# Ledger of designs, part 33: VHH binders against a6qnr0

Target 1, 346 residues: a6qnr0
Amino acid sequence: MRLVHLDLKGAPPKVCYLSEIFPLFRALGANGILIEYEDMFPYEGHLRLLRAKHAYSPSEIKEILHLATLNELEVIPLVQTFGHMEFVLKHEALAHLREVARFPNTLNPHKEESLALVTAMIDQVMELHPGARWFHVGCDEVYYLGEGETSRQWLQQEPNSKAKLCLSHMEAVASHMRARYPTTTPLMWDDMLRDIPEDQLSGSRVPQLVEPVLWDYGADLDLHGKALLVEKYRKSGFSWLWAASAFKGATGVNQSLTPIEHHLRNHLQWLQVAGSVPADTLRGIILTGWQRYDHFSVLCELLPVGIPSLAVCLQALLHGDFAENVKARVENFLGISSLEEMSFRR
Below, E stands for the ipSAE of ESMFold2; O stands for the ipSAE of OpenDDE; V2 stands for 0.75 times the mean of E and O plus 0.25 times the DockQ between their complexes.

## First folded at step 6 (VHH; framework vhh_7ubx_2)

Design s95
Fold by ESMFold2-Fast, scan of step 6:
Structure s95 (fold): chain B 346 residues (1-346), chain A 121 residues (1-121)
Amino acid sequence: as target 1 above (346 residues)
Amino acid sequence: QVQLVESGGGLVQPGGSLRLSCAASGFTFSSYAMTWVRQAPGKGPEWIAVIYSGGSTMYDDSTKGRFTISRDNAKNTLYLQMTSLKPEDTALYYCARGYYRGSGYWPFDYRGPGTQVTVSS
């Protein structure tokens, strides 16, 4: 699968805009989308406080799903359930669920109310995504895991560890999904799993419950290291894995490559990784499109800026390279005479 | 080519029920949203229900709770189960291939000839 990630932090693209770009995604070779709603999802009831004023309505969500279906795009919703929970934990009413009182990033995994909160969020999103085959529960960059008072006390007891704490919360969330939505497979970002030894992973139920998404946005990937990491996950009991690259954002400061050249190189490197692992290991690749908060262009129309990069990256994945004929095809899709002006300016 | 043929209409008393069918051919039925539309005498077309390929549904407020839209992708058939019928439900009912683009806009590319539903004592 080739999924385009839509990061909807702060403002949603208008549905009419999505109706124009979904056919383009399909034409470029995408066959799915990963939608990270954050506060743009129309949460209701006791979760009503989580929605932004300009969040999508339920009818708009249903139209987005319909537009995806018409364009043969598989929809995978994403709800953060552990880290990156600022839009939830910034609220005074929910601040008591923070792992560390000062930081709204990380959910406290020791409180029953924490699990009740994130499972309620999942349930409301699932109600508007019936038949979703996959659901991404986030779980990346849990920066303050283990730093709260309750966690510090818990960690003093053997055989407790940060890995066990992390896996226990992941297992609780994923078990909820598997029990309530037996045809939906949870996904999660793999960074919190990378340093966990094989014996601890296989000792948990997490490998039977989730498919991890291995992310790396670099222009140069450690191909051997990626193969070893994949082998560790397979031996731990994970059945399927996903890769994740980036078509915009997350490039760092590197004057040797333009942003588009960086992203293209990232995708060509992931093709090398895919060729080096056993067949039936990777379900697909997610092309992430991260939003930045430090620039006025970060609102809902970042996709027009990222479209040339997305076209280059999707076509490179589809054709296995980016030769002159593929470049010409991209230029024709975008209705431009050359990529030069777009490739050198972000 | 693309064909949509409705059936199941007729005369029914107030409070009664009817089940409409729409047989589709000439396209990959499972890949498209399908819509039921009605047109009452002397009025414009009124959207009443849509079902997306994934099975999610949306209804106009006038029919919500009384009508149920469903589909059978193996049979390329769309259904509308109508209950608690009222004289105001009297209309020509037709199915359409198409979707809703927010703000009440529907780009229907094909519709059937319709089946007449008359609710009268």
Scores: ipSAE 0.000, ipTM 0.095, lowest interface PAE 22.4, mean pLDDT 83

Design s96
Fold by ESMFold2-Fast, scan of step 6:
Structure s96 (fold): chain B 346 residues (1-346), chain A 121 residues (1-121)
Amino acid sequence: as target 1 above (346 residues)
Amino acid sequence: QVQLVESGGGLVQPGGSLRLSCAASGFTFSSYAMSWVRQAPGKGPEWIATIYSGGSTMYDDSTKGRFTISRDNAKNTLYLQMTSLKPEDTALYYCARGYYRGSGYWPFDYRGPGTQVTVSS
């Protein structure tokens, strides 16, 4: 599969705009979307405090899903359940669930209320996505894990470790999903799994419950290292894996490549990784479109800024290369005479 | 001093039923999640069910639909109603303070001495 990631924090697209871009996604070669709602999801009841004042309504969510269906785009919703929990843990009522009191980034995995909170979030999102075959539970960049008072005390006991703490929360969340939604497979970002030894991974239930998403947004990938990491995950018991690239985002100030060239190169490198691993190992690739600003910023970049890069990247994936004829096709799709005329993002 | 004392175990025939009880003392029972854990001869401990302080329940797949966890906060007592018992349910059953989150995480700071359940004809 080729999935476009929609990061909806801060400045989300209007539904009418999505009605224009979903047909374009399909035309460019996408066959799915990964929707990261954050506080734009219309949480209700005891979770009402999590929704922004301008969050989508339930009817708007249904309209978005209808538009996806019309354009043959598989929808995968994403709910953060461990790290990147600022939009949840910034609320004073929920501050007691922080791993470290001073930082609203990471959920305290020791509290039963933490699991109850994130599974309730999952359940409300699933209620509006009843046909979802996959559901992304986040779990990336779990900063400060192990640094809270409860975790520090718990880690003093044998045989407890930070890896076990991390895997236990992932297993609890994923087990909830598999039990309640048996036709839905949880996905998670792989960075918290990368340094966990094969024997510890295979000793947990995580490989039987989730499909990890291996992400790298660089212009030059460590192809051999990626192949070894894929092999480790397969030996640990994971059945399917996903790749994740980026079609927008900061490319760095010392880059010799334009932003579009950077992102194109990232995708060509992932094609080489895909060619180097056994067939039927990678289920698909997610083209991530992260917003520039964090959860506390009012000003965010809009999806339209990244569309020329997305067109280049999707067409390169679809055709397996970016030769002159593919470039010409993209220029025709965008209605321009040359890709060199497009604006850039740094 | 925190104390947990299990009772209700015994010998039952396959297909039979048993109700286990756990008497808790030395802490505010209603404020804690409570769990049942079992250990069969030669095997490690296996989590069975949790009932949270708010009353919601969670079960291991091997016992879901056959076992029911409940509590009586006024009596400081935890229960496990077991039905359709199988030979593989033979184990020492422990009452534990805390809840299970996954393999490799053992949050139970107290557990009782256990009550033996033997399923045999």
Scores: ipSAE 0.000, ipTM 0.313, lowest interface PAE 12.2, mean pLDDT 85

## First folded at step 7 (VHH; framework vhh_7ubx_2)

Design d1 (at its last look DockQ between E and O 0.01; V2 from the best seeds 0.00; counts 0 for: pae O 9.6 > 2, placed apart)
Fold by OpenDDE, look of step 7:
Structure d1 (fold): chain B 346 residues (1-346), chain A 121 residues (1-121)
Amino acid sequence: as target 1 above (346 residues)
Amino acid sequence: QVQLVESGGGLVQPGGSLRLSCAASGFTFSSYAMTWVRQAPGKGPEWIATIYSGGSTFYDDSTKGRFTISRDNAKNTLYLQMTSLKPEDTALYYCAAGYYRGSGYWPFDYRGPGTQVTVSS
């Protein structure tokens, strides 16, 4: 599977624009979309405060999903449930659920209300995504975990550990989903799992509940290290893994142009990783296209600016290289005479 | 070469005001969250305030309402307006580039040498 990530933070695309680019996505080789909603989802009831002023309506969401279906793009929704919680925890009414009071990034895992909040968010999103085979629950960059007052006290007790704390919350969220939506598999970013020992991972229920997404946006991947990490996760009990590359929004917080060469290298290296691990290990790859680094950050390059990079990356993945014939195909798809004119280098 | 240079510190009486400045060079200032921290002798570093690249601000409770963080991206300068100063505000004040991601250590990409603020009658 090849999924295009749509980050709706800060500069959400209009539905009419999506109708124009979805056919292009499919033509270029994508067969899915990862939608990161954040404050663009039309949350209701007690969660209405999470909604941006210009959030999509339920009808717009339905239209987006319909357009995706028409273009044979499977949709995976993403809701942050641990880190990157700024759009949720910035609100005074929910500030008491912060791990550390002065930082809105990290959810306090000790509070029952915290779990109730994120599961309610998941439920509302699932209501508009019936039949979703996968659901991404985030859980990346939980920066302040263990630093809150409750966590500090809890960590003083044996056999408690930061890893245990992290896994417990992940397990709770995933268990909720598995119980309520048995045909939907939770996805999770892997960064918080990377340094957890194999025995602690296998000793938890997380490997039986989720499929981790191994993300790296660099142009010089440690191929051997990635293979070892894949093996570690498999030994820990994870049945399927995902990869995540980047086609935009990964080379500067306020980047205005996309360095296509960087992203091409990133994808070619992920192909090498895929070739070095068993064929039945990686289920797919998510081509991430970040719009901003966090809720309070400035915008990265806009989606239209990133389309040439996306084309290059998707076609490279599809053909297994970026030879001259592939380059020519991309140029034809984009209606341009030369990709070199579209390249940006820092 | 990255450089952060704090200025505006000095001796002030209780109840007085000071405005600290931090001149930044050698990196894309506008792309970074900027932070003020301070450290008194014998104490650990204390976070004061952070201003994001997008302009959002966050403050520690101890100085909230008395101190104001701001930035001028055109001048590559960070500011800290301090009012109603107290003897307990005496410390070396540092300008730092990056997010404050914990207590007790300096998780910054860049940091200046600091400017001394002394509040005494």
Scores: ipSAE 0.008, ipTM 0.274, lowest interface PAE 9.6, mean pLDDT 92
Fold by ESMFold2, look of step 7:
Structure d1 (fold): chain B 346 residues (1-346), chain A 121 residues (1-121)
Amino acid sequence: as target 1 above (346 residues)
Amino acid sequence: QVQLVESGGGLVQPGGSLRLSCAASGFTFSSYAMTWVRQAPGKGPEWIATIYSGGSTFYDDSTKGRFTISRDNAKNTLYLQMTSLKPEDTALYYCAAGYYRGSGYWPFDYRGPGTQVTVSS
């Protein structure tokens, strides 16, 4: 499967623009969308404080889902449940749920109210996404985990560890999903799992509950390291894995490559990883298009600017390489004279 | 084993006041956000106010300024102080534990049987 990540953080596209680009995504080879809402979801009731002024309405969400269906694009919603919770924890009413009192990044995993909060957020999103086959619960970059007052005291008691703390919260969220929505499979970003030993992963319930998304946006991947990581996750009991690349944002300090060259190389590297692992290992790839990295960051390039890169990356994945005939097809389809010329301009 | 029991309802004149109580047992009361919900005949549940475990409050606009939610964690009791009551406040008032999870029949973790409030001359 090939999913385009639609990052709504900070600037949600108008629905009429989506009506124009969803057919383009499908024509370029995508068969799904990962929608990252943050505060652009129309939370209601006592969670209304979470929604931004310009968040989509429920009717706009329903229209977006209809447009996705019309264009044969599977929709996977993404809601953060552990790290990247600033849009929630910045509010005074919910500040008592912070892992570290002065930092609004991370949810305190020790409080019963913490789990109740994030599962209510999931339930509200699922109300508008009935029948979703996958639901991404985030869990990436859980900054300062273990540094809160309660966590520091808890960690001094054997056999407690930061890994146990992390897996415990992941298990609690995923268990809610499985119990309440048995036909929906939770996805999680894999970065917090990478350094957890195989025997501790397999000893937890997480591998039986979730499918991890292995992300790396570099122009050069550690192919051997990726193969070892895949093997560790398989031995730990994860049934399926996902890859995640970047078509937009997330470029490093590699000054020898333009953004499009960087992203194309990232995708070609992931093709090599896919060829180096058993055929039934990767369920799909998510082409990420970061608009804002966290709640307080400035915006990255907007979606329309990234369309040429997305087209190049999707076509490379679809055809297994990026030869001159594929490049010419993308240029003609987009009505541009040269991808090389566009790849050098910003 | 979990139990929520509301009390303090009754008949009052327009402009009057009532104080509702909700006695909780069978769970760690101090760890839960607590909510008042009301339901008039022929209508769905209507959220009124929530008090979070940290003590902060959040109110629906229709009752803001007239109703005050509070809690006593030592007594495991939730309160709703109602003033300036109007005939449209007539409803069965429930307490609930947990977060509102969206539209539906009963979108909270735990719910009481309710106490009737009738505002009429």
Scores: ipSAE 0.016, ipTM 0.519, lowest interface PAE 8.6, mean pLDDT 86
ESMFold2 (binder alone), look of step 7: mean pLDDT 81; pTM 0.809

Design d2 (at its last look DockQ between E and O 0.01; V2 from the best seeds 0.00; counts 0 for: pae O 10.9 > 2, placed apart)
Fold by ESMFold2, look of step 7:
Structure d2 (fold): chain B 346 residues (1-346), chain A 121 residues (1-121)
Amino acid sequence: as target 1 above (346 residues)
Amino acid sequence: QVQLVESGGGLVQPGGSLRLSCAASGFTFSSYAMTWVRQAPGKGPEWIATIYSGGSTFYDDSTKGRFTISRDNAKNTLYLQMTSLKPEDTALYYCAAGYYRGKGYWPFDYRGPGTQVTVSS
């Protein structure tokens, strides 16, 4: 599978724009989308404080899902449940649920209310996504985990560890999803799992509950290291893995490459990783298109500016390379005379 | 065992007032957001108001200004002061703990059996 990540943070596209680009995504080789709502979801009841004023309405979300169906695009919703919770924890009414009182990014995993809150968020999103086959629950970049007051006290007691704390919350969220939505498989970003030893992963219930998404947006991947990481996850009990690349945002400081050259190289590297693992290992790849990295950040490049890069990356994945003939296909799809004149120039 | 027990309902005339109470036990009351929900005959549950553990309050527009939610964490008790009651307020009123999960699902983690409020002449 090849999914395009729609990051709605800070700037939700108009539905009419999506009606234009979903056919393009499919024509370029995508067969799904990952929708990251943040505060653009129409939360209701006592969760209304989480919704932005210009959030989509329920009817707009239903229209977006209809458009995805018309274009044969599988939809996976994403709701953060651990880190990246600023849009939730910035509110005074919910600030007691922070891991560290001064930082609104991470949910305190020790409180019963924490689990109740994020499962309610999942349930409201699932109401508009009935029958979703996958649901991404985030869990990336859980900054300052273990540094809160309750966590410090808890960690002083053998056999407690930060890894156990992380896995316990992941297990609780995934267990809710499995119990309430038995046909839906939770996805999680893998960064918080990467350094957890195989025996601790396999000793938890997480491998039986989730499919991890291995993300790396670099122009050069450690191919051997990725193969070893894939092997570790498989031995730990994870049945399926996902890859995640970037078609916009997430470029390095040293810009010896144009953004498109960087992203193309990232995708070609992931193709090499895919070729070095068993065929029953990767369920798909998510082409991430970061619009805003967290709730308080400024916007990255907007989606329309990223379309040439997306086209390049999707076509490279579809054809297994990016030679001159594939480049010409992209130029034709986009109605431009040369990618070099538009995106490869510096 | 979690237990929520509502009281204070009854029959009142239009324009009247009632004060509902909800006694809580079996969980850490002071750590939970608490909510009043009502259900009229033949209708689904309707959110009225929520008070968070820190005291912040939120109200549905239909009852804002007429109903006041409050809590006493020392007594593990939730309250709803209702004034200017209308026949449309006739419903079973129940207290709930936890977070609203959406219209298509059971809305809260815990609820009481409710107390009937009937507004008629």
Scores: ipSAE 0.162, ipTM 0.634, lowest interface PAE 5.7, mean pLDDT 87
Fold by OpenDDE, look of step 7:
Structure d2 (fold): chain B 346 residues (1-346), chain A 121 residues (1-121)
Amino acid sequence: as target 1 above (346 residues)
Amino acid sequence: QVQLVESGGGLVQPGGSLRLSCAASGFTFSSYAMTWVRQAPGKGPEWIATIYSGGSTFYDDSTKGRFTISRDNAKNTLYLQMTSLKPEDTALYYCAAGYYRGKGYWPFDYRGPGTQVTVSS
């Protein structure tokens, strides 16, 4: 599977624009979309405060999903449930659920209300995504985990650990989903799992509940390290893994142009990783296209600016290289005479 | 080359006020979160406040209500207005570019040399 990530933070695309680019996505070789909603989802009831003033309507969501279906793109929704909680925890009414009072990034895992909040968010999103085979629950960059007052006290007691704390919340969220939506598999970013020992991972229920997404956007991947990490996760009990590359929004907080060469290299190296691990290990790859680094950051390059990079990356993945014939195909798809003119280098 | 230069520090009596400035150059100031931190002799670094590129502000509880962080993007300048100063506020005050991410984070690569604030009768 090849999924295009749509980050709706800061500059959400209009539905009419999506109708124009979805056919292109499919033509270029994508067969899915990861949609990160954040405040663009039309949350209701007690969660209405999470909604941006210009959030999509339920009808717009339905239309987006319909367009995706028409273009044979499977949709995976993404809701943050641990880190990157700024759009949620910035609100005074929910500030008491912060791990650390002064930082809105991290959810307090000790409070029952915290779990109730994120599961309610998941439920509302799932209501508009019936039949979703996968659901991404985020859980990346939980920066302040263990630093809150409750966590500090809790960590002083044996056999408690930060890893245990992290896994417990992940397990709770995933368990909720598995119980309520048995045909939906939760996805999770892997960064918080990378340093957890194999025995602790295998001793938890997380490997039986989720499929981790191994993300790295660099142009110089440690291929051997990635293979070892894949092996570790497999040994820990994870049945399927995902990869995540980047086609935009990964080379500067306020990047205006996309360095295509960087992203191409990233994808080619992920292909090498895929070739070095068992064939039945990686289920797919998510081509991330970040619009902002976080809720309070400025915008990265806009989606239209990133389309040439996306084309290059998707076609490279599809063909297994980026030889001259592939380059020519991309140029034809984009209606340009030379791809070099579209490339940006720092 | 990134450069941050703090100014406005000095000797002040308890209850007094000071306004610190930080002149920034060598990067797109308006795109970065900016942070004030301080360090007293024999103590570790202490976070004071952060202002995001979008203008949102966050404060440490110890100085909240007395200190105000602000920025002028047109002048590439960060400010810290300090009021009701106490002897315990005595420290070297640093301006730093970037987000404060708690434990393990200290933006030494993007900070100034500091300006000394001394509160004493």
Scores: ipSAE 0.008, ipTM 0.269, lowest interface PAE 10.9, mean pLDDT 92
ESMFold2 (binder alone), look of step 7: mean pLDDT 80; pTM 0.809

Design d3 (at its last look DockQ between E and O 0.80; V2 from the best seeds 0.00; counts 0 for: pae E 8.0 > 2)
Fold by OpenDDE, look of step 7:
Structure d3 (fold): chain B 346 residues (1-346), chain A 121 residues (1-121)
Amino acid sequence: as target 1 above (346 residues)
Amino acid sequence: QVQLVESGGGLVQPGGSLRLSCAASGFTFSSYAMTWVRQAPGKGPEWIATIYSGGSTFYDDSTKGRFTISRDNAKNTLYLQMTSLKPEDTALYYCARGYYRGKGSWPFDYRGPGTQVTVSS
């Protein structure tokens, strides 16, 4: 599977624009979309608080999903449930659910209300995504975990650990989903899992509940390290893994142009990783296209600016290289005479 | 086991007032957001109000200004003070633990059996 990530933070595309680019996505080799909603989802009830003023309507969501279906793109929704909670925890009414009072990034895992909040968010999103085979629950970059007052006290007691704390919340969220949506598999970013020992991972229920997404956007991947990490996760009990590359929004917080060469290299190296692990290990790859690093950050390059990079990356993945014939195909798809003119470096 | 039991419903004339109560047990009441939801015949569940564990309150537009949600953590009780009642407010009113999870996806095991409110002249 090759999924294009749509980050709706800051500069959400209009539905009409999506109708134009979805056919291109499919033509380029994508067969899915990861949609990160954040404040663009039309949450109901008191959770309307979470909406941006220009959030999609339910009808717009329905239309987007319909367009995706027409273009044979499977949709995976993404809701942050641990880290990157700024659009939720920035509100004074929800500030009491912060791990650390000063920082709106991290949810307090000790509070029952925290779990209730994120599971309610999941449920509302699932309501508009019936039949979703996967659901991404985020859980990346959970900064400050263990630094809150409650966490500090809790960590003083044996056998408690930060890893245990992290896995506990992940398990709770995933368990909720598995119970309520038995045909939907939760996805989770892997960064918080990377340093957790194999025995602790295998001793938790998380490997039986989720499929981790191994993300790295660098142009110089540690191929051997990635292979070892894949092996570790497999040994820990994870049945399937995902990879996540980047086609935009990964080379600077305020990047205005996309360094295509960087992203191409990233994808080619992920292909090498895929070739070095068992064939039945990686289920797919998510081509991330971040619009901003977090809720309060400035915008990265806009989606239209990133389209040439996406084309290069998708076609590279599809063909296994980026030889001259592939380059020519991309140029043809984009209607340009030379791809070199579209390549930008910092 | 989580238990929620609503009370205080009944027949009231338009313009009248009514106070609903919800007795909670089987969980740490003070640690949860609590919500009132109603369901009229032939309609889906409708969110009314939510009160967070932190004390913040939120209301649906249809009841805002007329209804007041409150809680007494010492008594493990949730309240809904209703004023200026209208025939349109006729419904079964439910006390629920947590947040509103969507019109079609509300977990039934997080709510009580409900109390009937009928507004009629």
Scores: ipSAE 0.652, ipTM 0.861, lowest interface PAE 0.7, mean pLDDT 95
Fold by ESMFold2, look of step 7:
Structure d3 (fold): chain B 346 residues (1-346), chain A 121 residues (1-121)
Amino acid sequence: as target 1 above (346 residues)
Amino acid sequence: QVQLVESGGGLVQPGGSLRLSCAASGFTFSSYAMTWVRQAPGKGPEWIATIYSGGSTFYDDSTKGRFTISRDNAKNTLYLQMTSLKPEDTALYYCARGYYRGKGSWPFDYRGPGTQVTVSS
């Protein structure tokens, strides 16, 4: 599968724009979208404080899902449940649920109300996504985990560890999701799992509950290291894995490459990783399009600016390279005479 | 096993007041958000108010200013103080553990049998 990540943080596209680009995504080779809502979901009831004033309405979300179906794009919703929860934990009413009282990024995994809160968020999103085959629960970049008051006390007891704390929360979220939505498989970003030893991963229930998404947005991947990581996850009991690349945002500072050159190289590197693992290992790749890194960051480039890069990256994935015939196909899709003159200028 | 038992309902004249109580057992009450919901004849459940475990409160706009949610964690009891009651407040009132989870279903994982409030001249 090839999914386009729609990061709605800070600036949701108009539905009419999506009606125009979903056919383009399909024509370029995508067959799904990962929708990251953050505060653009129309939370209601006592969760209404989580919604931005410019959030989509329920009817707009239903329209977006209908458009995805018409274009044969499977939808996977993403709701953060551990890290990146500033849009939730910034609120005074919910500040008691922070892992570290002064930092609003990470949910306290020890509080029963924490699990109840993220389960309620998932339930409201699932009301608009009935029958979703996958649901991404985030769990990336869980900063300061283990540094809160309750966590420090808990870690004093053998055999407790930060890895066990992390896996315990992931297991709790995934277990509740599986119990309530038995046909839906949770996805999680893999960064908090990468350094957990195989025996601790296999000793938890997480490998039986979730499919991890291995992300790396660099122009140069450690191909051998990625293959070893894939093997570790498979031996730990994960049955399916996902890859994640970037078509916009997440470039860092690279003086030798334009953004499109950077992203193209990232995708070609992931093709090499895919070629070095068994064929039934990767379920798909998510082409991420970051709009904001976190709730308090400035906006990255907006989606329309990233369309040329997306086209390049999707076509490279489809054809296995980026040669002259693939370049011409992209130029035709974009209605330009030279991709290199437009997209690769310094 | 989780148990929630409401009390304090009854027949009240318009403009009157009632205080509803909800006795909780079978779980660590102080660790949960708690909610009042009502259901009038022929209507679906209506969220009224939620109090988080940290003490913050939220109200539906239709009852804001007239109803007050509170909790006594030492007694494992949730309260709803209702004032300026109107005939449209007539409903079966439930306490529930947890957060509102959507309009298409009952919004909470555990709820009590409810206490009837009837506002009639």
Scores: ipSAE 0.047, ipTM 0.560, lowest interface PAE 8.0, mean pLDDT 86
ESMFold2 (binder alone), look of step 7: mean pLDDT 82; pTM 0.826

